# Ledger of designs, part 34: VH-VL binders against Peroxisomal protein 2

Target 1, 213 residues: Peroxisomal protein 2, of Schizosaccharomyces pombe (o74758)
Amino acid sequence: MTHNTMLQRFNGLLEPTHLYIVSVVAYSACNRPDKISGIAKEAMEHVGPSIYPKLREALVKSSPLVGFPRTINSLREMTTNIPPPFPDEFARAADADIDTGKRGKIYFEKTYGKVTQRVLRSMQSSSLDLANIALDYAYGKVLSFNEVVSPLETSLMIIAALVPQDVNPQLRGHLKGALNHGATKEQVMSARNIALEISKECGIQFKGDIETL
Short names: E, the ipSAE of ESMFold2; O, the ipSAE of OpenDDE; V2, 0.75 times the mean of E and O plus 0.25 times the DockQ between their complexes.

## First folded at step 18 (VH-VL; framework fv_cosibelimab)

Design B6 (from z5 with light chain A30D D31S; at its last look DockQ between E and O 0.60; V2 from the best seeds 0.58)
Fold by ESMFold2, look of step 18:
Structure B6 (fold): chain C 213 residues (1-213), chain A 120 residues (1-120), chain B 112 residues (1-112)
Amino acid sequence: as target 1 above (213 residues)
Amino acid sequence: EVQLVQSGAEVKKPGSSVKVSCKASGYRFSDYAISWVRQAPGQGLEWMGVIIPIGGAANYAQKFQGRVTITADESTSTAYMELSSLRSEDTAVYYCARDLYWGYEYFDYWGQGTLVTVSS
Amino acid sequence: NFMLTQPHSVSESPGKTVTISCTRSSGSIDSNYVQWYQQRPGSAPTTVIYEDNQRPSGVPDRFSGSIDSSSNSASLTISGLKTEDEADYYCQSYDSSNHEWVFGGGTKLTVL
């Protein structure tokens, strides 16, 4: 089946804004920055210019999962080939006035609920420093900022970032975590399936079946 | 279909050791932990320890620390539990169970059990 | 470590409802999820309730789980009892302080 647009290709699986967020992050995680500008142009045409800062923030938010190098290249592709409809702003500037560590802890606890301490210990078994960095940096400074991309949209973005990386334990936690942030089972499975199809297109070789709800 | 198939029954002398295997199939072995649980005749379930196959990280119940070693071999999708310095009270059925370990708290599949009898 | 205390046995007639309790000795029952396992004679355990009140696929909805914070306990309720429900039942929860799984002592359910 050949489709020119993401909307045609994945029709009805997610609302358009969620589809475009999932798509740009999945391609970024697959190291395909060359796909980003085309998707962003389609998103602007279909949804309007307000989606541009959401796509930019979704890519920024993906950086603890995708890594800065791929995120930088994906953002450069988008900003170079699509004139931003609004001035770029330091969205997190107001974070200087709040306790982001506390915000991150609350977000982490929302994601994992009663299993929070067991997940934290599992990260600590890899490294005490890693666990602290994940809470303070990934959750505190990055994922728990939701003024531009909501917790639900963030959860779908996380799924899109993780599927191409073939990391079923962490994906399993975030499939469930997305439900805790208000996504429906249908939205979670759609995000997973879209990211999986994009991964296959990009030639990602999986070592086995990808986790599901 | 997910399966955990354990090695056969063993009879051991006091002071020796036993190594029980648990071969996993139907899923990617590295994606789940394996917990070990024992059940003495007529008694309840007792957790012994767990292994996370990625990196081979094991954690043991305090009661068994120093006597139990849990390992995993990803190339054969097999977990092992070795219990040393066996005593008659170690006579039990030993189970392996698949432990989700990330985002969930429960065991979803169990092995068939391995009877270990410790007698003089 | 905390303990999970269950009645040693319970019995009830077919078609009736039985409740099996699981009381946590220290710390709050709400701190960690509670699971329930069924073990028929000669068989390995199987999960009937996970995460307090969730049923795995294939477990009939006459099995339900609940938490009572005021008594610091969990309960497994089986309605419409069938002869096939005769088994041992174990509650289980995670001890976050000691990083150990804790099982209750088990309850023998007899269906007369």
Scores: ipSAE 0.775, ipTM 0.887, lowest interface PAE 1.2, mean pLDDT 93
Fold by OpenDDE, look of step 18:
Structure B6 (fold): chain C 213 residues (1-213), chain A 120 residues (1-120), chain B 112 residues (1-112)
Amino acid sequence: as target 1 above (213 residues)
Amino acid sequence: EVQLVQSGAEVKKPGSSVKVSCKASGYRFSDYAISWVRQAPGQGLEWMGVIIPIGGAANYAQKFQGRVTITADESTSTAYMELSSLRSEDTAVYYCARDLYWGYEYFDYWGQGTLVTVSS
Amino acid sequence: NFMLTQPHSVSESPGKTVTISCTRSSGSIDSNYVQWYQQRPGSAPTTVIYEDNQRPSGVPDRFSGSIDSSSNSASLTISGLKTEDEADYYCQSYDSSNHEWVFGGGTKLTVL
């Protein structure tokens, strides 16, 4: 399925901005940085230049999930092929003056709602250190930052990041988590399905069915 | 359709061991945990332990610690429960159940049960 | 550690409403960790209520769960009782202190 076909298919179900966010993150997760700059250009033409910072931040936010290497390559591809004026900025400069750990905790609790403690226990059972790093860094410093990409948008890009990785146990949590951040079922499924289509396009081999709502 | 199919009934002598199998189908085996629950005749349900197929990590109820071993074979989508040093009190129907993990945990599907009889 | 206590048996006529209680001995009961299972004679248990008093697909809305914090108990309510509801019912909860699942003793429901 071509990207244009996806736009048409999910028109009205997912906002164009969100579709592009999901797309770039999904391709990044598939280790296809070559697709990023083209999508970014299309996004700027369709939505406007203001979408560029969102795409950049979405990729940044995906780094704890997708991995730094793929994210670096994706961002490099985008920044190399997108002409000025889109200077890079340190969006999180103000975070130096706040307790990001606390912000992360609040975001984590919002994401998982009533099952927060259960999810935390599950993480801790795998590794106490990993759980701590996930909370303080991934959720605290990265995901809970909402000045450029909203919590709803963040949830959608998380789905986009997880689908290509074929990690259903984590995906199921974030599918529901997206609803807690105000996404509709249609939006959540659209993000999921777009990421799935992109994954297939990229030749991702799944062991079976992908988690759904 | 999700199904858990267990091995057949067993008759064992005291002091011996029994290994019950639970073959899963209709879903991705590695995406869910498998719990084991037993039920003595005319008695209630008792949780024994759980395994996450990925990596084979298992947790056991304290009561059975050291005497029960739960394993999983991803290639065959089969979980196993082995109970050693069998006693007459171990006579029960043993159930496997699909146990969701990573924040959503309950037994949503059950095997048909395996009767294990321990008698001299 | 805690125990879950259920009545041994309850009985009611068809069309009526019956409630089965499940009392936690220590710690606060949490609906997010409470499940109810139905076990008909000679059959494996099936889930009728799970996390936060939700019903699985296929379970009729006659089945409902609730929590009473004052009595530290969960309750399974079956309205419009049918003959097919005759079964043993077990409550279940998670013990975070030892990371074990705990079952109630079970309640035999007889439809008169």
Scores: ipSAE 0.379, ipTM 0.783, lowest interface PAE 1.5, mean pLDDT 93
ESMFold2 (binder alone), look of step 18: mean pLDDT 92; pTM 0.932

## First folded at step 19 (VH-VL; framework fv_cosibelimab)

Design C1 (from z5 with heavy chain E105Q; at its last look DockQ between E and O 0.84; V2 from the best seeds 0.82)
Fold by ESMFold2, look of step 19:
Structure C1 (fold): chain C 213 residues (1-213), chain A 120 residues (1-120), chain B 112 residues (1-112)
Amino acid sequence: as target 1 above (213 residues)
Amino acid sequence: EVQLVQSGAEVKKPGSSVKVSCKASGYRFSDYAISWVRQAPGQGLEWMGVIIPIGGAANYAQKFQGRVTITADESTSTAYMELSSLRSEDTAVYYCARDLYWGYQYFDYWGQGTLVTVSS
Amino acid sequence: NFMLTQPHSVSESPGKTVTISCTRSSGSIADNYVQWYQQRPGSAPTTVIYEDNQRPSGVPDRFSGSIDSSSNSASLTISGLKTEDEADYYCQSYDSSNHEWVFGGGTKLTVL
């Protein structure tokens, strides 16, 4: 007997590694940690044990967007029900020796390109502290770390985290930003559509149409 | 279909104020900014300011600081531009435009324009 | 704080190619995207080029945009010129220092 896998459900929309990253982050953002272990199990069966650290890192990276509580519960679900195939280590240990603030700024500028200063001003007009925390913490310490998941994979993960939150301006920026990190238009739209379908399954109520590329 | 429909032409006296409306439809009003641009007869385009409907945050061109107020009403999907202390040189067609303020830098849709004539 | 300077008018025959320049007075033209708007007589402006060289849906591929950092200018090029292209054309860019939009002075295109 075979079940309707994520691969079958989203047939051909993304390569398997990208599909699983988008899926676990979308369910985490929807507060459905109960879905995470099944997806991780499927991912290990189809891709192999090497995907497990990528799924863990994608969930960790999603924490500034999704929030720590949902991220904690999603990681707990995964590790409790699917033992890690490798020892967990502090992946960012080498960051102690580098300027993560500079790395984050470079990543932020890559994401937004020529519109960087306008986006920064928009955050600053809401809160100087928030703009600074976004650059130094979210981009600097979290999103710009690329040793486990790539900038392209990170961009798809960000889309998956934002769709359930119904935040079209920020989603619009990251749909375009994914292109700047090397995603194709097809990959971007697939990530958005998968996250949207997962959101609808999870009962997320949208106040209007969700942004497209 | 995205539409920006502006209020009708106005004739005003110097020293008075005018308030032009811009009603948006075909999209979520809160997701985009609205910029205001004017064009005096036979002249070029001049940006006046912008409103982000979430929170009603407005930013104005330095030239119009203190005379212009831009507001938004999410419940009616309508932006407003009010210009006070009118002078004859304020005679112009006033346009609203949809402004992609996050991640992009351009206007994609324009209203039809509102002629404001200032004469004694 | 900067100005965008365009020629006051340009003219060319149908079927030919015309180029309209847009020169930035200070700072680099490449620092922010340049847009081009077409305004036909009696009508509101419409976008023909955004983000330096992108065309909105419905704008024919005979319209193209480019950036020349060495002359600190942007260009709108219209090939296969048609009588319907007769309009005023405005370039636009963002002033990130003052947080304002800047338009060029406009160029009247006449198709002879």
Scores: ipSAE 0.758, ipTM 0.884, lowest interface PAE 1.4, mean pLDDT 93
Fold by OpenDDE, look of step 19:
Structure C1 (fold): chain C 213 residues (1-213), chain A 120 residues (1-120), chain B 112 residues (1-112)
Amino acid sequence: as target 1 above (213 residues)
Amino acid sequence: EVQLVQSGAEVKKPGSSVKVSCKASGYRFSDYAISWVRQAPGQGLEWMGVIIPIGGAANYAQKFQGRVTITADESTSTAYMELSSLRSEDTAVYYCARDLYWGYQYFDYWGQGTLVTVSS
Amino acid sequence: NFMLTQPHSVSESPGKTVTISCTRSSGSIADNYVQWYQQRPGSAPTTVIYEDNQRPSGVPDRFSGSIDSSSNSASLTISGLKTEDEADYYCQSYDSSNHEWVFGGGTKLTVL
């Protein structure tokens, strides 16, 4: 499915801005940085230049999930091929004055709701260090930052990052989590399905059915 | 269709061990946990433990710690519950159940149950 | 840790409404989701309510769940009672203090 076809298919189900956010993160997760600049250009043409910072931040936010190497390549591709005047900025400058750990915990708890403790236990049981880093860094410094990309958009982005990885347990949590952040079922499923289509395009091999709501 | 099919009834002597199997089908085995629950005759449900197939990480109820072992074989999509040092009080129907984790906290599918009778 | 207490038995005539309570002994009933399982005689349990008030597919809308924080209890309500509803019902909740699943003692529902 071409990206234009996806735009048509999910028109009215997902806002264009969200569609582009989901798309760039999904391609990044598939390790297809070559697709990022084209999508970004299209996004700017369709939505306007103001979407560029959101795409950049979405990719940044995806880094704990997708991995830094793929994210670096995706951002490099976008930065190199998108001409000025869209300079990079340090969006998290103000975070120096806040407790991002606390922000992360709040975000985590909102994401998982009543199942927070069980999810936390599961993470801790795998690795205490991983759990701590996830909370302090991934959720604290990265995902909970909402000045550029909203919590709702972040949830959609997370789904886009997870689908290509074929990690159904985590996807299950974040599909539901997206609802907790105000996404509709239609938005959640659209994000999922877009990511799934992109995954297929990228030749991702799934072990079976992909988690759904 | 999701199915959990358990092994057949067992008759055991006190002090022996029993191993009950639960074969899962109709879904990706590794994506869900398997909990074990038993029910003594005329009594209520009692949770024994749970396993996440990935890595075989199991947690047990304190009551059964040291006496129960829950394992999973991803290659065969089968979970196992082994209970050692059997006592007459262990006579019960043992159930496996699919346990949603990482976002949910309930059992959505159950096995048909395995009767284990412990008698001299 | 906590216990969940249910009435031993309830009975009602067909077409009527019955409510089964599940009271948590300590902590808040709202801290963790409550599930309800139906067990007909000679059968394995089946899920009728999950996450306090959600129905799995295939479960009639006659079944509903609720939480009452003031009484620290959950309730299963069955409206339009049918003979087929005669069963044992168990509430369940996750204990985050010891990471165990806790079941209520079960309630035998008799349809008169």
Scores: ipSAE 0.907, ipTM 0.944, lowest interface PAE 0.6, mean pLDDT 96
ESMFold2 (binder alone), look of step 19: mean pLDDT 92; pTM 0.932
ESMFold2, look of step 20: ipSAE 0.747; ipTM 0.881
ESMFold2 (binder alone), look of step 20: mean pLDDT 92; pTM 0.933
OpenDDE, look of step 20: ipSAE 0.886; ipTM 0.935

Design C2 (from z5 with heavy chain V50D; at its last look DockQ between E and O 0.90; V2 from the best seeds 0.85)
Fold by OpenDDE, look of step 19:
Parts: C-alpha cells; structure tokens; sequence
Structure C2 (fold): chain C 213 residues (1-213), chain A 120 residues (1-120), chain B 112 residues (1-112)
C-alpha cells in the first residue's frame, strides 16, 4: 500500500510522529534510501519541521540493528535532498560526562524485565564480544539515549528495524519489550504492521509467519 | 496448528543408547527452542536440556552433561535427544516442548511423550 | 541454584477453591517468572499459567497465578473446581545462576 494509505489505516492507532519514525526506519532496514526523502518531506508537512530531528535520530538509533551502511545511505539521502530545518548537531555531546555503559544496562534490563538474564545468556552464547558490544555500544551509547527520541519511540523504531530482517526471536523480545517502555498493544502492533507492509512493498521474502504479540 | 510429534516407545538394555525424535509442525521451527523433559514412573518432571535450532546451540542440565546429546535438523523441523549409557533409572517418559526463548520463559506446547524402558 | 517445593497432594470438592503453593528455596521468587503446568493422568503436561499470572488461550479464568514475595512462593488458584481439574500440577522457573529449568515436585489434585 501507499504511504498515504498506511497513514489513513493507522490513523488513531499510532501518532503521526511515530508513524513516520517507523516508516523511515522500516525503509532504511529494507535498504530503500530512495524512499526516505519523500517520507521525511511528508512528515514535515504533516507534523511540522520539528519532526526532522526525530527522524534523523531514529535513523541513527536504528544503526546497530539495521547496520551502518544502510543507515548512512538513508541519512545521506534525507539530508542532501531535504533542506534541514535545523542544523545537524552532536546530540550526544553530554554523554561524555556520564557512564553510558551503565545507562545501557539499565535500559536493557527495562526492555527485557525478568527475562533479562536469559536473553543476555543467549547473546553471550553466540559471542561474548558481540554481547559486550551490544550492551556497551548499541544499548549504552545508542538506544538508551532519550533526549531526542523517547524510549517508547525507540521501541517502535526497533520493531520497525527488526521486522524487515525476518528475525522473529529478537522481534518477539522487542515486541514485548516495547510494552515495558510504555507502548500500548495497539501501538506495538501498528508499528509491526506498518513495518510489515513496507517490507512487502520492498519485496522482502519472509521464511514464514512474522512474530506478533 | 502447532504440533510436536515424538517417536515411538523404546525398550533398551542397560549401557545402550536411545535417540528420541520430536517433529515440529505448524510454526517456524527455527524461531523457537526445543526443551527435553523426562518423567520417571510416578515421579515429577525433570528438565534435561534444550536447543536453539539456529546453529544447533544446545544446553544441558548438569545432571546429564556428557551423557545427553540434543540436536536439531532444520530441514526436517525435527529435534533429537540421545541419551547414552542407559540405566534402569533412565526409564521414563521423555517429552519435548517448545520454548519461547528470547523474550519469554515458558513452554507452550508439548509432545505426546516417548516411553523409554531400560531393562536387562 | 534453587529448588521449588510443592505440597504432595491437595483435595477439594467440586465448586470450591483450591490453592497450590510453590516455594523457592533460595533467591527471590520474583526474580524469575513462574509457570504452572497441568498433567492429567496418562497425558502430557499442558501450560495453564505462564509468567506468574498469565493464562494461555483456552485456559479457563478459573485458573489464576500469584506471587508472594513474603513467603517466597508462587500459588496456583483454581476456583469453581471441576472434576476435569483433577491432575498433577507442576510449577516451573528458570534458574539464572546455572541456566537450568527447575520444576517443583508436583502436586496431585484430587477432586472429591
């Protein structure tokens, strides 16, 4: 479906800001940077220029999940083709004065709740280095930063990043995790379904059913 | 419909090995872990180990470490539990169960069970 | 590591309410989710409660789970007891210290 159709379909279920956040990240995950500028333009027209920094940060936050190459291309496409209403800034400048590792751990624990240790064990069993990098960098420096994109929005963005990748185990964890960050079931499912629609549009081939709440 | 169908009953001699299969259907096999749980006659449930089909990453209870091998074949959506050096006390019904790893901590579907009898 | 202790048996008349306890020997019962499985005679276990108090689809709302941190116990409560509820019930929890699943010893529920 067209993005306008999605906007109509999920109107009232998902805030416009969140819809656009989910959309740009989903397209990025699908390696469709060509779609980002149009979505961003529409977002600015509909919500206002203040959404631009959020879209930018959402894409930045998606980088540990989507990958830096896709994220770089998406951000490049957006920033070069749409005059930014605000100059780019290093939003995480203040992080230099805090323990981001600790922040990440807290965020991780909030995300997974009582199943934190099992999830951590699963990650560690795959690779100790990966697990440490995930905690220190992905969660510590990237995902737990909440000055521009809130934890709730971050959760929705994560869902948008995971759905196109067809990774149901991780998606399962983050669908539930989003609830722990204050998202409603409707918001979570909306994010999932939007990402799914975008994935289909992008020709993503799924191995089977996509995880749901 | 999610189903776990296990292989038939086995009668084994002490010192031999048994391999029980658990064929999964109705869901994406690779997205869930499979746990093995046994139950001796008149006794309770005992966790033996599990496997994540992706990569075949298995975990074992310490009690069975070195004597149990859990494997999975993604192409056939089948998990296996092999128990070696069988003893009379290994006589039990063995169950496979689907485990919602990564986000949840419970078994939601169970196989019908496989009776393994160890007798001289 | 920890153990989960259940009463060996409980009995009650139809229509009444019964509670089965599951006590954790060490650590906090609240540290990990508790599950409950029902096993009717000659059948495989089925899940009746997961994550302390959640019911799977198809499980009647007569079944409920709770956690009591003061006694370090979980409880399965069955209201409006029916003859079909006669079964063995097992509590379960994940032990993060050794990464093993722990089952209670099971409780035989007899409907009088």
Amino acid sequence: as target 1 above (213 residues)
Amino acid sequence: EVQLVQSGAEVKKPGSSVKVSCKASGYRFSDYAISWVRQAPGQGLEWMGDIIPIGGAANYAQKFQGRVTITADESTSTAYMELSSLRSEDTAVYYCARDLYWGYEYFDYWGQGTLVTVSS
Amino acid sequence: NFMLTQPHSVSESPGKTVTISCTRSSGSIADNYVQWYQQRPGSAPTTVIYEDNQRPSGVPDRFSGSIDSSSNSASLTISGLKTEDEADYYCQSYDSSNHEWVFGGGTKLTVL
Scores: ipSAE 0.909, ipTM 0.944, lowest interface PAE 0.6, mean pLDDT 96
Fold by ESMFold2, look of step 19:
Structure C2 (fold): chain C 213 residues (1-213), chain A 120 residues (1-120), chain B 112 residues (1-112)
Amino acid sequence: as target 1 above (213 residues)
Amino acid sequence: EVQLVQSGAEVKKPGSSVKVSCKASGYRFSDYAISWVRQAPGQGLEWMGDIIPIGGAANYAQKFQGRVTITADESTSTAYMELSSLRSEDTAVYYCARDLYWGYEYFDYWGQGTLVTVSS
Amino acid sequence: NFMLTQPHSVSESPGKTVTISCTRSSGSIADNYVQWYQQRPGSAPTTVIYEDNQRPSGVPDRFSGSIDSSSNSASLTISGLKTEDEADYYCQSYDSSNHEWVFGGGTKLTVL
């Protein structure tokens, strides 16, 4: 099939806002910042300028998973080729008065439920310091902030970030975790399948089948 | 189709060791843990330990520490359990089981079992 | 650190409902998921319930699992009992403090 827009290409798999969040994060994770501005332009045309802060936040939120270098380049591509429709702001400014460590712990426990301690132990067995950084930084400062993108939207973007990285254990946990944050099975599988198709387009080489719900 | 195929039955003398293999197929071996569980005749199930193939990180039940060694070979998709200083009470069927160790708590597939008989 | 206690045996007629209990000796049954395994004579165990109340593909919906925090126990319920359900059943849970899997002692289900 010939595809001109993301909406045509993935018709009906996700609502447009979720589709664009998943798409920009998947391409960012594939190190294809050159794809970001076209998607952002399409998103603004179909949803309106209000989508721009959501795409920016989704990319920012993806940084603990995708890494700063790819995230920086993806955001640069977006801002230089589609000027922001609103002034940029420090979205997390109010966090200065919040115990983000507690917020992150609550978010982590919501993601993993009863298996929280087993997942924590797995991270700690690799590195105590890494486990603390994941809780305090990734979950506390980044992922648990939900004033711009929701926990459901965050879960879909996490899936999009992880699929290209070929990390089935962590993906497995977040496919299930997305359900715990209110995504339907259909939404989870759509996000996974869209990210997988983008990964294949980008030439990502997988060592085997990608985890499924 | 996920399969765990174990090595054949063994007859061993007291004081020797046994090494049971568990060959995995139908999935990417490195993505899951493998647990070992034994069952003495007429008795219940007893967890012995597990391994995460990435890095070969093994964890052992306290009862078996010092006697059991669990290893994995990613190139052959095979896990191994070696039990040393065998005695007659180690006569049992030994099972491997696949464990979704990240985000889940259960075994979803089991090997067929390997009977190890310890007798003179 | 904790034990899981099951009745040694249960018996019930075809078509009826049986419940097998699994009581945790210390700490809360709700702290970790409970699994149930079926083992027919001469066969390897198979999972019939995982994570308290979930059924793997291919397990009939007449198998169900539940948790009762007040009695600190889990239950496996088999409705519409069939002769093919005759087997040993084991509950299992994870001990987060000792990093070990714990199995119950097993329950022999007799159908007749």
Scores: ipSAE 0.745, ipTM 0.874, lowest interface PAE 1.3, mean pLDDT 93
ESMFold2 (binder alone), look of step 19: mean pLDDT 91; pTM 0.930

